# Designs tried in a protein design chat: VHH binders against q8ne09r852to980. Part 4

Target 1, 129 residues: q8ne09r852to980
Amino acid sequence: KFSDLLNNKLEFEHFRQFLETHSSSMDLMCWTDIEQFRRITYRDRNQRKAKSIYIKNKYLNKKYFFGPNSPASLYQQNQVMHLSGGWGKILHEQLDAPVLVEIQKHVQNRLENVWLPLFLASEQFAARQ
Key: E = the ipSAE of ESMFold2; O = the ipSAE of OpenDDE; V2 = 0.75 times the mean of E and O plus 0.25 times the DockQ between their complexes.

## First folded at step 1 (VHH)

Design c2 (framework vhh_7pa5_2)
Fold by ESMFold2-Fast, scan of step 1:
Structure c2 (fold): chain B 129 residues (1-129), chain A 123 residues (1-123)
Amino acid sequence: as target 1 above (129 residues)
Amino acid sequence: QVQLVESGGGMVQPGGSLRLSCAASGFTFSDYYMSWVRRAPGKGPEWVSTISSSGSTISYADSVKGRFTISRDNAKNTLYLQMNSLKPEDTALYYCARDEGYSYFEYDAFDIWGQGTQVTVSS
């Protein structure tokens, strides 16, 4: 279902707008920024480092991923902290693909199981054509 | 070896029609979603239309819906854009692009771009 939405630019934009009306666009933004990071070649070290710093500063904080309204459970947050060497000691060198892939999975889970069902049942989805 | 080559652009008056073609080579064309994207002088790229690998799912930007028709011929590895009722604001360089299934609207979401074909609509 989510993969179908990713393969349709108009549906993806409708979903983004739906999330904006619910002040819940952070999950989709986080998923997209991590996807962009994963597409930067490993040989471009400076670009990968800059993108990982951006992701850390924007999402890996107590206002989002480690906050009360996180897409990850407390258990999952602790697993990510363990994988990265600890929240207070997360270095950009530790924000490699495996850590970001794990974060992206937790974000995608809420998009698929909470927001997508609400979108499909919404008036915005019904009015899309 | 992977290439996309656009053709069919030209100059037309408002209300006219043009048919764009994109010849794909070096990859399995029938496995990919394909898109048309345009760029007007001095402006950023604008997504125009997308068609699924089988041709069964099609999407259009609101600005072209009802006027443009996207289609493909997998046997010929060719993508088409039929443009009817052309307006001056349709003046742009038109590109075809391979879509890896990543449907973010940024043009950098497309992994192969051709050289483009110029469409000019003027009286």
Scores: ipSAE 0.000, ipTM 0.112, lowest interface PAE 14.6, mean pLDDT 78

Design c3 (framework vhh_7pa5_2)
Fold by ESMFold2-Fast, scan of step 1:
Structure c3 (fold): chain B 129 residues (1-129), chain A 124 residues (1-124)
Amino acid sequence: as target 1 above (129 residues)
Amino acid sequence: QVQLVESGGGMVQPGGSLRLSCAASGFTFDDYAMSWVRRAPGKGPEWVSTISWNSGSISYADSVKGRFTISRDNAKNTLYLQMNSLKPEDTALYYCAKDSYLEWGDYEYGMDVWGQGTQVTVSS
C-alpha cells in the first residue's frame, strides 16, 4: 500500500500534511532526502557528498532522534549485518549509498506499519477528494 | 565496461598462505563496498569477507575469521585477500564482487558484478 501512495502525487501530499499535523514528518522527510540522494548519478561526486553530509547532519547527528526506531539509533548499531549467499545489507562507518538505502528501508517500514494505518483512519484522509 | 580480474590463486599445502588480488576497472572503485565470495566444486557460492568503501567496516565469515584478512588500495583500484593457515576446506574458486544497490522500486541491494575467479587448491 505504501508503494501505491508513493506513485500518487495527491495522496502523497495528503499523507505529508497528515504527518505535519501530528508533528511526525521526520520519517517521511528522511525517506524523501535519501530518495533524492539515490537519484544523483555516481558521476556527480560533489553533489552526492553534499547531499550525504546534509542527511547526516539533519537526521543522524541529532540527539533528539535517539530512540530504538530512529535513523540515528539504527546508524549507531553494529555496522555489519548478516550476509547469506554473498548477499546482504552492509552498514558503513561513513555515510554512503549502501548505508542510506538501509536507513531508508527502516524508515519506510515505520511509515507503512505505524503512520499509514493512522492516516487511513484520519479525518484528513476522509476529507480528501 | 565494469571489469573485475582476480589473480594470486594456486596450489598450496595445509597451513600455507596465499594472497589474492582483484583489479577493478570501469567504475569508481572508491564508491563501493567490495566482497570476496568462493565456490567449492559442486557447491553454491559462499560469502567470505566484505570491506566498506573506506575500509572503516570489515566483516568475515566465521569459517575464515582470524585466518583471512581483507584489504583494499583505492589509489590502485585493487582489492586483496590475505589467506593464512589454509585448510583443505578452503579449496574453491575465489571471486571478488562489487556491491550494487537498486535505483528505485526495491530497497535491497546485493553483489552486482563477479569476476572470472582465481582457483585456490589446498592439498597435501
Scores: ipSAE 0.000, ipTM 0.113, lowest interface PAE 16.3, mean pLDDT 70

Design c4 (framework vhh_7pa5_2)
Fold by ESMFold2-Fast, scan of step 1:
Structure c4 (fold): chain B 129 residues (1-129), chain A 124 residues (1-124)
Amino acid sequence: as target 1 above (129 residues)
Amino acid sequence: QVQLVESGGGMVQPGGSLRLSCAASGFTFSSYWMSWVRRAPGKGPEWVSTISSSGDSTSYADSVKGRFTISRDNAKNTLYLQMNSLKPEDTALYYCARGYTDEFWSGELYFDYWGQGTQVTVSS
């Protein structure tokens, strides 16, 4: 269901705009930034490191992933923290690919199960039908 | 082999003070956030305080704010908790733990290593 949206450029843009109008862009931004990281080849070591640090600084904090509006439950936040080697490593080191993939799963779950259903039921989608 | 060893606990009267120490070994202490967690008789674990790897950032549970001070000496691989104005309610086993948490985040899973604990008893 989310994969169908990803294969339709126009529909994806409408979804992005829907999230922006509801002040809820962080989930899609986080998902997209991690997807971009996953597409950087292993040989581009410096680019992968820079992108990992960017993602860590932007999303792995109390304003988003470890905050009250997190896409992950407290239990899931804890599992990510454990995979990361604890808060000290999150704040001072780059994140490994398995950690970023785990984060992306939680973000995608909320996009698929909360935001996408709301988008499809929205005035924007209904007006187009 | 990672080890955390607490010391400095004891018996004090209300209003007294104690300083707890945690000696860390087997890892790069200066790279990790560290926390103090306590378990009182008949209660579950309660997060007490956290300090960043550099020592620049600290956090405290509401129950201990203004009375307890967390600090660290990275050259000595040691974590400290200065406890002032102790109350009977502070009676607990105090654990040194590697990692970060706060009052709404406290739980065993947030810490990959714990010490054995040191007993603090506040009684008349």
Scores: ipSAE 0.000, ipTM 0.129, lowest interface PAE 16.1, mean pLDDT 80

Design c5 (framework vhh_7pa5_2)
Fold by ESMFold2-Fast, scan of step 1:
Structure c5 (fold): chain B 129 residues (1-129), chain A 122 residues (1-122)
Amino acid sequence: as target 1 above (129 residues)
Amino acid sequence: QVQLVESGGGMVQPGGSLRLSCAASGFTFSSYEMSWVRRAPGKGPEWVSTISESGSTISYADSVKGRFTISRDNAKNTLYLQMNSLKPEDTALYYCAREPYYDFTEGYLDYWGQGTQVTVSS
């Protein structure tokens, strides 16, 4: 189960290494960074802002966000592409935390349905014993 | 005001060539990495190519390597995309985009032009 894997530090690291050997670690890193953001209390405004800026800079870019393995749905990519004033304003306008949650959901679905089954069948998973 | 204006699109037959241009204004063009991004009918945006500030570092999507060439003229504030050996799959609206940067008053800024249509069909 994906939630069980995320709560086990050793299993999480084995999954991360598996994804890294397949050049597919970006989804797990994106999921993890957004999860960390979501766990920062709303009272820690400066920490939340810094983390959201980091996430925007690292993941909401042309190679990942608009690439073949985008974390965003077609609808979400269209919204960002046609956003008046440019991408950077998304964090200062209507789509702050909700856009990150939608991206996290999209990458979690891919991790659960594509990569986790491959990991569980892999030699790397068997060798973890 | 930051402005990016694409031109050079049109209709061409498979195997043909087109050269796209992007005229930039309202910012120091030579200080930014620039990219070309396209959107085909019914598909999401696809990154095509990026060029560094000086033009020394260039990267391409696998689908266009060997066929497209990105370049820039910092004296003219213009970005180019030379498109050779065009395929029907290259049919898309092509956008010029400025790489994101952080502005202390505005936050992260990234701008896209209005786009120029490229149609490849016989």
Scores: ipSAE 0.000, ipTM 0.102, lowest interface PAE 17.6, mean pLDDT 75

Design c6 (framework vhh_7pa5_2)
Fold by ESMFold2-Fast, scan of step 1:
Formats: C-alpha cells, sequence, structure tokens
Structure c6 (fold): chain B 129 residues (1-129), chain A 123 residues (1-123)
C-alpha cells in the first residue's frame, strides 16, 4: 500500500533509492514538492507563492509533465491545462493549490501502479532488510 | 460588490449527507474557477475542492475524494457541494471562494470568501 510506504521512513528511503537507480526520481520528487506546498500554512502567502513558482518551473514543462514521459495522458495534461487557464497562464501566473493537487494525483497514480509494484518485486527491496 | 452567500449547512450524524450551495453575484461567475474551503475550530483554512469555469474539470482533497462532489450551474450563478458519508472530521465552517480578476480566471490566491455555512457531524 502506498500510504503505508509513505508513513515508514526506512521503506520510503529504500523506494527513493530504487527510483534513483532507475533514473525515475522525478515522480517522487514532484509528489514530495507538492506535498510540502500543501503543508505550508495558508496564511504564509509568500512561502506558498515561492514554492508554487518553484514547482511550476521544475515540473510543468515539456521535459516532464507536458513531455512524452509524463505521468499524465495527453487528455489529462489538457485537463490540467484547462484548470490552469491555459498554457500562457501556466507560464506567467502562479498555480492554484487545486491545480497542484490534480498534478499530484496523476503523479501518485504512476507511483502506485507502476513504480511501487516494480520496487516490491526488485532485488533492492529484497535486500533492504 | 462581489458577494458569495453559502447555505445548506446543519447538523448530521456520521454517515449522513448534506448539500451546500453558494450563490454568487457582482462578477461574471462563468469566467471563474470556484472552490470550497473549510475551517475547523482552532485550525487554519483547508482547501476541499475546485471546479473549473466551464465545469469540465474538478479536483478534490484526498480527505474527501469519493465522498464529496463539486458542481456548478453557470445559468444560476450557483456552486454546489454534495457531501456524502460525512465523518466527524468534516465538522467545519465551509466557505466558497474565488478570484477578483476577471481576465485571469485561474490564480494562486482566493480573494473573495463568503460568510460561511456551519457543518457539524456528531453522534
Amino acid sequence: as target 1 above (129 residues)
Amino acid sequence: QVQLVESGGGMVQPGGSLRLSCAASGFTFSNYAMSWVRRAPGKGPEWVSTISYSGGSTSYADSVKGRFTISRDNAKNTLYLQMNSLKPEDTALYYCATSRYLDYPFEYSFDYWGQGTQVTVSS
């Protein structure tokens, strides 16, 4: 179960190392950065703004979320685009929390249904003892 | 002159249902993404759900997925939240929120909040 892994520090670290070994760290990094954004208090607007811009610049580009290896399908990418107000607004405006949550949903889906099963079947997981 | 008026709150037992409404005026409702945000006593605001300006896209907090449904009626300038399988943890003041900038329907900040409607879930 993915939520169980997230709550176990040692298992989470083994999963992170597994993903690094397979050059697939972007999904977990994206999930973690959005989770950190969600934990910043709503009243701390400057920190939330800075974190939102960081996430936008790092992940919402053609090298990751809008690229060929995206965790989201083309249809889902277009839905995130629509929720954001379009490509121009993504590039020049701050992202709302609900947009980030929708992105995190797609990232978590691939972590749960692709990477976690591969990790659990791996020699890295067996050797984690 | 932007006004958001929430209604539909009340007291309900765990497992019960409530439907919240938000009547909007003073801006072009159909140009804005709309959100539900809640505040429990002694806690900060927690985002609950958002719907795009057209109603074509929705997003939910993990705590309410599968239980709550957000919808809108642009002809009536009204936002809704259908809440099913309510839990004691859902007890809060519920607000609808939007941005003030008509030319930018999606933004980071929530500029306008209503008075809120109280939801209390208790055995």
Scores: ipSAE 0.000, ipTM 0.084, lowest interface PAE 19.3, mean pLDDT 77

Design c7 (framework vhh_7pa5_2)
Fold by ESMFold2-Fast, scan of step 1:
Structure c7 (fold): chain B 129 residues (1-129), chain A 124 residues (1-124)
Amino acid sequence: as target 1 above (129 residues)
Amino acid sequence: QVQLVESGGGMVQPGGSLRLSCAASGFTFSSYDMSWVRRAPGKGPEWVSTISGSGGDTSYADSVKGRFTISRDNAKNTLYLQMNSLKPEDTALYYCARVEWDYYSDTPYYMDVWGQGTQVTVSS
């Protein structure tokens, strides 16, 4: 179960290593960066803004979220862009919490339905003890 | 079928006001940025204003800033343009347009669906 794995630090680290060996660490990195953003209180406006700018710059580009190996379909990519972009909003490089949550859902979907089953069936999982 | 239908144009004297409406159908209206574009007699199209899908962000051409207000009602699938302090230079055919994003394009924002237009004439 993905939620169980996320709450176990040792299993989470084994999963991270598994993804690293398959050159697929970006999904977990993106999920983790958004999770960190979600744990910043609303009162810490400057830290939330900086973290959202970092996430937009790192993941919302053709190398990942808008690229050929994106966790989101083309329709979902367009929806995220419309939620995070308007011509004026794109220039400010900042993402609101609802947009980040939507991105995290797409990332988690691939982690849970593609990578986790592969990890559990892997030799790396069997040898993790 | 995807459609945009403008209305609310007419003849008005300088200093007057008009409110344009654009009725959208055939797509998820709230998922798209929407724009107003106008074409004055003998000129090419001029971008007027854009509003984000959520309505949270707006942008205006310098020529209309402070006089025009763009808004939308996503429950009614309708886009609006409130035009105040109208000038003869605002005389044009006004179109609403759906903004499409394509990150892979060299022009990542373009207007892929246009309405038929509504005429605004400002004259004494």
Scores: ipSAE 0.000, ipTM 0.102, lowest interface PAE 16.5, mean pLDDT 79

Design c8 (framework vhh_7pa5_2)
Fold by ESMFold2-Fast, scan of step 1:
Structure c8 (fold): chain B 129 residues (1-129), chain A 124 residues (1-124)
Amino acid sequence: as target 1 above (129 residues)
Amino acid sequence: QVQLVESGGGMVQPGGSLRLSCAASGFTFSDYAMSWVRRAPGKGPEWVSTIDSSGGYTSYADSVKGRFTISRDNAKNTLYLQMNSLKPEDTALYYCAKGFSDYEILTGDYFDYWGQGTQVTVSS
């Protein structure tokens, strides 16, 4: 289970290394950055704004979320675009929590349904410990 | 080489006004969104305001809305921040920050650049 993997430091690191060897680290990095954002208390507005801008700049571009290898379908990409208020707002404003939660959901779906099954069947998983 | 030089800081009393300037060089200024960021004593950086490449779209931190106005002059490669109704909590080192072009956002190939900053002190 994905939640079990996230709570085990050693298994999490083996999964991260597996994704690196397959040039597919962006999904886990994106999920982790959004999870860190979600754990920042709403009272720390400056930290939340800085983190949301960082996430926007790193992932909301055609190299990842709006690119051909996106974890989201074209329909889902357009949904995120509309939640964000369009390209102008994505480029200039911080991302609101609902937008980040929606992005994280799409990233988590690919981690759970594509990458985790491949990891569990891999030699890297079998060779751990 | 990207260079950002801030000026216009100083000491003012509460309720006073200051206008900050940022002279940019080493990149095509008119292609980039620009921001002001501040760092108060003993605190981390706080985003203040952003203006898009054309000047047609602006955004502000809630703490400065209605008091601060960001603007730019693309012909002079200069960014401005007009600060009115200054409060003691506005005391900080103010940095000009190069944002990202549409191309850089779309490709993910970008770097954030900040100048040396200009000090604003609001005495109470």
Scores: ipSAE 0.000, ipTM 0.123, lowest interface PAE 16.6, mean pLDDT 77

Design c9 (framework vhh_7pa5_2)
Fold by ESMFold2-Fast, scan of step 1:
Order: structure tokens, then C-alpha cells, then sequence
Structure c9 (fold): chain B 129 residues (1-129), chain A 125 residues (1-125)
């Protein structure tokens, strides 16, 4: 399962390489960046702010989260937009933790239901030994 | 002040069960992955189990798989370790820790930055 993969450094790296081979590494990168944000000490305000801005700029745009290949449905994109306070806030302000958590859920859903099954059935997975 | 306080340790015979608890305070518990680590006298620390911030992902050392279950209650700021089928080899001080044991976590994070005082588990006939 996905939790087993996340907790095994070597398996995680094989999955990352598989996704790169398929030009689909953005989901894993997004999940990992948000996970790192969530594990920053809450009192490290400057690091949390910087990480939040980095995530916002890299993923909350029309090239990924609001684009045609988004891990979120159009309905879910609209929900995240609403939680963010709209496009102006996405462009000019840092995002709150609940918004990032919601984004991570959509990203994880595609990793678990699309990419992980493809990885487990792949020749790359079979050859990983 | 950031604190982790373990409880639930004790003496039990082989095959018995214990449930450890870790009460967290002074930080936003739901934002952190949590781990259980143990240390037997004269040995270094052995990672036992990790649970993600949400409880959606768990992992276990091979020595405890199938016997131990890690869980958390974010509403109560509490981490648990249910230990079944205990063996003499499980005798150790058990520590609650915030984060991962690895100084080079696979997510390249801060590692463990808060540790509890530990609770003693002794499994003997």
C-alpha cells in the first residue's frame, strides 16, 4: 500500500523514478513538499511561511493544480480556490495549513489510485530487486 | 513548554499485553509525525514504530510487526502503542518522540526534536 511505500526509503525512491520516467513526478513532489511543511515546528514561523509560499508558487497555478492535468477534479479545484480566498490571495499571500492539507489529500488520492497501481504492475517494480 | 509524557509501562509475563500512552502538550500535535523508540540497558536506541501526522500511514520495525499497533488521537493530543504477544526481547525503556528517529529522514526533515522521559517495560517469567 501507499503507507508502506512512504515508510520505505528505497521503495519511495523507486516510485519517484517510475513517476519521472512517465513525466508525472509533480504529484509526489507536491505531496512531499506539503508533508515537509506539516512537519515544520509550528513555532518556526519564518520557515513555515517560506515553505508555504514555495508550495503556493510551485503548485497552485494553471500549470499544475488548476491545470488540465490537475490531481483534483474541477469541483475540488473550485473548493480549494474558495478555501484560499480566491485567485488574488493565491498570487499575493501565503496559504493557511488547512488549504495545504486539502491539496495534499487530492494529490495523495491520485498517487494511491492511479500511479501506485501502475507502478506495482510495471516492469520497473518487478526489476527493482 | 513542549512536553511528551509516557505512561502504561510495567511488568508482564511472556505472551502478555500492555498499552503505552504518550500525552503531548505545548505544540500542535496534529502537525507532526510521531514515533516510539526503545532502549534496552547497554544497547543503543531501536526505532519501534512511526505514525504520520494524520494517522494515515504507519510503519514498524521487523521485530514488532504483527504484534504492535501504533495509533493516535489528535483530538486528545495522545499517541498510543498497543503491544501484544510480548517477548523477553521487548524489555526496554520506551520513549515517545516527535518526528523520525533518522537524522536523515527519508523526507529530509528535522528528525526527532522532542523526546519524553520514557516508560519501563519488563517482560519476564
Amino acid sequence: as target 1 above (129 residues)
Amino acid sequence: QVQLVESGGGMVQPGGSLRLSCAASGFTFEDYGMSWVRRAPGKGPEWVSTISWSGGSTSYADSVKGRFTISRDNAKNTLYLQMNSLKPEDTALYYCARGSLSEEDFWQLYGMDVWGQGTQVTVSS
Scores: ipSAE 0.000, ipTM 0.093, lowest interface PAE 17.2, mean pLDDT 78

Design d1 (framework vhh_6fv0_2)
Fold by ESMFold2-Fast, scan of step 1:
Structure d1 (fold): chain B 129 residues (1-129), chain A 122 residues (1-122)
Amino acid sequence: as target 1 above (129 residues)
Amino acid sequence: QVQLQESGGGLVQPGGSLRLSCAASGFTFSSYAMYWVRQAPEKGLEWVSTISSGGDSTYYKDSVKGRFTVSRDNAKNTLYLQMNSLKPEDAAQYYCATGEYWDLYSEDFDYRGQGTQVTVSS
C-alpha cells in the first residue's frame, strides 16, 4: 500500500501536500532523503558521505528523531544511538548504511500506520483529481 | 536520577596541566557516551570532547586536539579529562554531560553537573 503510493507520482504528491497542510512533512522528507542515499552507488564515495552527513545533521537531533515528535519510541531512539556507536559518531562521523536503514524503518512505520490512513480518510484525498 | 559531579579544576599558568574527574551515578554509565563541555565568561556553552560508551572512540574540538585526552573507567563510573599545554583561552567552567538527545545548534545535553572552574593566567 505504501509501496503503491510510492510508485504513483500523482498520489505521492497529493500525500506530500496533505502532510505539508498538517505540518508533518518531516517524516516523508526523512524517508525520501534516506532512500536517495540508498540509491547512490558505492563507487560514489564522496556523494554517499555528503548525503549521509546531510541526513545526520538534518534529522538526527532533538528537533526531530531524538525529540518529542520522533517516529521512534524512546526505547527505539536509544537502540539507534547504541547502533550508531554513541552520540560521538552521530556528531562527528558519517553514519553507516545499516543505521540509516534502521532509522528509515521507524519513519516508514509512522508513515504507513498513522499518516497514510489519515490521508486516505481525508477530504484532500477524496477531492484529488 | 542522573547525577554528575566534577572535580579537579584550579588555577594554572599557561603551559600547565590539570586533570578533571566526573563521578556519575543514577544511570548505567557503561551504556552511554560522555561529554565534556565548557563555558567561558561572556561566552556560550562550547563542546570540548566526546568519548564512546566503551571508551574506544574519542573526539575533540579542533583547538584542543593533541593537548586534551578524554578517558573513562566504567568499573568506577568515572570520566576524566587530562588537559596539557593549557592556554588562556581554555579558561572556563568545565562540565561533564550525558544524554540521549543533543541539539546540534544549541550544543546542550539533557544532563550536566555543576562544573569545575579552570583558570589559566600568567
Scores: ipSAE 0.000, ipTM 0.143, lowest interface PAE 15.5, mean pLDDT 80

Design d2 (framework vhh_6fv0_2; at its last look DockQ between E and O 0.01; V2 from the best seeds 0.00; counts 0 for: pae O 10.6 > 2, grease 27.8 > 24.2, SAP .745 > .668, placed apart)
Fold by ESMFold2-Fast, scan of step 1:
Structure d2 (fold): chain B 129 residues (1-129), chain A 124 residues (1-124)
Amino acid sequence: as target 1 above (129 residues)
Amino acid sequence: QVQLQESGGGLVQPGGSLRLSCAASGFTFSDYYMYWVRQAPEKGLEWVSTISGSGGYTYYKDSVKGRFTVSRDNAKNTLYLQMNSLKPEDAAQYYCATDFSYDELLYGSEYDYRGQGTQVTVSS
């Protein structure tokens, strides 16, 4: 169901608006930025590196992924930290694709199992045209 | 009181070797990732290597892979960096760090966990 919503521009925009009104846009933004990274061809090494660094700087910090409202449990945060090579490597190096994919799984889990059901049951969803 | 103290730096010719040490105290050493970072004159801090608390996982900056080896002795609360085939570009002040001391190296903080560093010079 989530994939259906992602492929419908109007439904995607309604979901984005719903998340915005609930101050929960970071999950969808993170998912989208990682998805964009995954769609950059391996030939575009410089673009992939720049996008990876952007994602790292925006999401891999104590305000989001390693913060109290993270989509990942403390155990899962520690797994991602291990995969990333610790704080020193995170701060100075780009993130590898497998790490980004792992992060996206945790983000998608909360979108699918928390936010999407709330959206579908919401007055905002019922009122959409 | 957390303290980190680096040693083992010196002057070496290109292609030579040095072994750096970092003595840690004031925390449960084996529970924390440890890092080696360096700073050359007029350059920013550069991450060099990571080692997990158990020593089972190690990571290296691409330019030092195959030449540097990080290790630790948890019984002695000591971190090591074996540097082989040294190049002029490796010349820098070397620091050890752990997760809660890294911000102090980058940004300065109210916590004084920073080690003093050890100087590595590579010249003929």
Scores: ipSAE 0.075, ipTM 0.538, lowest interface PAE 5.8, mean pLDDT 83
Fold by OpenDDE, look of step 2:
Structure d2 (fold): chain B 129 residues (1-129), chain A 124 residues (1-124)
Amino acid sequence: as target 1 above (129 residues)
Amino acid sequence: QVQLQESGGGLVQPGGSLRLSCAASGFTFSDYYMYWVRQAPEKGLEWVSTISGSGGYTYYKDSVKGRFTVSRDNAKNTLYLQMNSLKPEDAAQYYCATDFSYDELLYGSEYDYRGQGTQVTVSS
């Protein structure tokens, strides 16, 4: 499903455009940013720190991950908060890799279980088959 | 340990109604999106409906919008699909499903969790 998109650049782009037309690009953006973080070598500490902080600021706020349209349940949000060391740490420090990975799982869950089915059921998708 | 068990299927006439249930266990039910899929004879699995963990968001295949309603009772770990105004083309084996194999998905593998399904037949 989602993995199929990852392995098909053209179809992945169609999925991205689909999300954009539905004003729902944030999930894929978040997923992609975290994926990029995961690809940064452990040796590049500065780059990892910068990317982590960027992701934290962009997504771990009331506008997205802790907002009313979060990809995560309230329980999952709370788990992520505790995993990150609480609000104080979230506000002032970079996120650890396990926190980012956990966030990505929830985002991927919504991509896979909500948006992908809609995408696959779209007339546009059918027209390309 | 993850278990999904569908029930409520049966034979109905066109225009009839059915209510499917899905009993879930082995995971924190309320934390995950759930969805219904169906498979008609000699056809592949097709998506029918999705519902968020809290139930606050629901999504439907175009052909079932206005006729089907997905809901859930997180206290009972149960997923529901109310199917009204059933049509012959709705006949299929219906499955409730979830997917939380995030790591497998990320690396190009997929593992869908679904039950044995429940048969829906629509015939006059």
Scores: ipSAE 0.007, ipTM 0.234, lowest interface PAE 10.6, mean pLDDT 86
Fold by ESMFold2, look of step 2:
Structure d2 (fold): chain B 129 residues (1-129), chain A 124 residues (1-124)
Amino acid sequence: as target 1 above (129 residues)
Amino acid sequence: QVQLQESGGGLVQPGGSLRLSCAASGFTFSDYYMYWVRQAPEKGLEWVSTISGSGGYTYYKDSVKGRFTVSRDNAKNTLYLQMNSLKPEDAAQYYCATDFSYDELLYGSEYDYRGQGTQVTVSS
């Protein structure tokens, strides 16, 4: 499924291009940025902090995660808000790793349940099999 | 109408303590997150701490963890900040704040409402 796609670099690039043509690149970008954060060693505190702030500023706003096109329901968005410590903390601080992992779960769920099935059903994908 | 009124500031020596209060009215206090923020002269607004509506979740800026304690009394509609081991860097005008709509904070309005603040001064 999505894990299988991650193991095939060529098909992963095809999936990324598919999302771009459907104006849906933000889910994969968000997932990827959080995955990169998770792979930064804890000892590299400055790099982890910078990446966490970057993810917060790029994705945790009304244009994406807290907006109408969010991968999360309003209930789930509110749960992330509580986990983060509220808008004051989001606005002025980095996000803790558990918050980023929770966000990534919602993003991955939409990738797996909406975008991946559409990609696998695409005529171009079927022709390559 | 919504009103927030901070009090309890003053002059203390380094290492001293103060307890700030924020009296709230005009909204259902227990339904909302409350925040402490501060502003030093000619500086931007800085987040200090957050408390959930029930008081069950508290969060702190790293530089104040272990020294400051946020709390609330929902029966009195009052927010508190216990400030211990005060440092010169903590000197600022302190405000309590809350959010009423998700959209205003997200789109560049910081905190829907705040009071006039209370001054904390830490002298050498």
Scores: ipSAE 0.006, ipTM 0.312, lowest interface PAE 9.1, mean pLDDT 81
ESMFold2 (binder alone), look of step 2: mean pLDDT 82; pTM 0.829

Design d3 (framework vhh_6fv0_2)
Fold by ESMFold2-Fast, scan of step 1:
Structure d3 (fold): chain B 129 residues (1-129), chain A 122 residues (1-122)
Amino acid sequence: as target 1 above (129 residues)
Amino acid sequence: QVQLQESGGGLVQPGGSLRLSCAASGFTFDDYEMYWVRQAPEKGLEWVSTISWSGGSTYYKDSVKGRFTVSRDNAKNTLYLQMNSLKPEDAAQYYCARSYDEYFTGLDMDYRGQGTQVTVSS
């Protein structure tokens, strides 16, 4: 169901607008940025590094992933911290693909189990064309 | 006026221990995450440890895990770093630092103290 929404450009846009009206766009932005990283081929080493650093700087901070409204529990935040190699690696090094995949799982979980059901039950979904 | 004052550095032999202190004043200490960072003579500034505002969460550089322990006493506005099993590679100027309130995108420091020197010889 979620994958169906992601593959329909118009439905994806309606979901994005729904999240935006609820001040909850960060989960979808994070999921999308990590998905873009995962689609960069091995040959684009510089692009992969740049995208990884961008994702790290935008999401692995107190404003989002390590903040009060994180998609991850405190336990899961600590798991990501350990997988990253600790705070020093988050601050000064790029993130490896396994770390980004783990973050994306937590983000996708909230999108699928919280936001998508709310969207499907909303007036905005019913009113879409 | 926000102030951070480090103390407790000194010269020790390999395997020795030191306890660093950082006295904070001029702000509500328990509202902020605190950092310990260090700078060796030949190296750049290096993050060592982070402690949450409550002291409930702590994080460490890989090379100091199991040897260093960060703690805080919010009633005394004091941050501590207990350093055990010191190695020559731990020799550096050690600083305590306060995190930013609003946005953390890396090693974000509002204020840093003058530092305290740790030397390991033998």
Scores: ipSAE 0.000, ipTM 0.167, lowest interface PAE 13.7, mean pLDDT 80

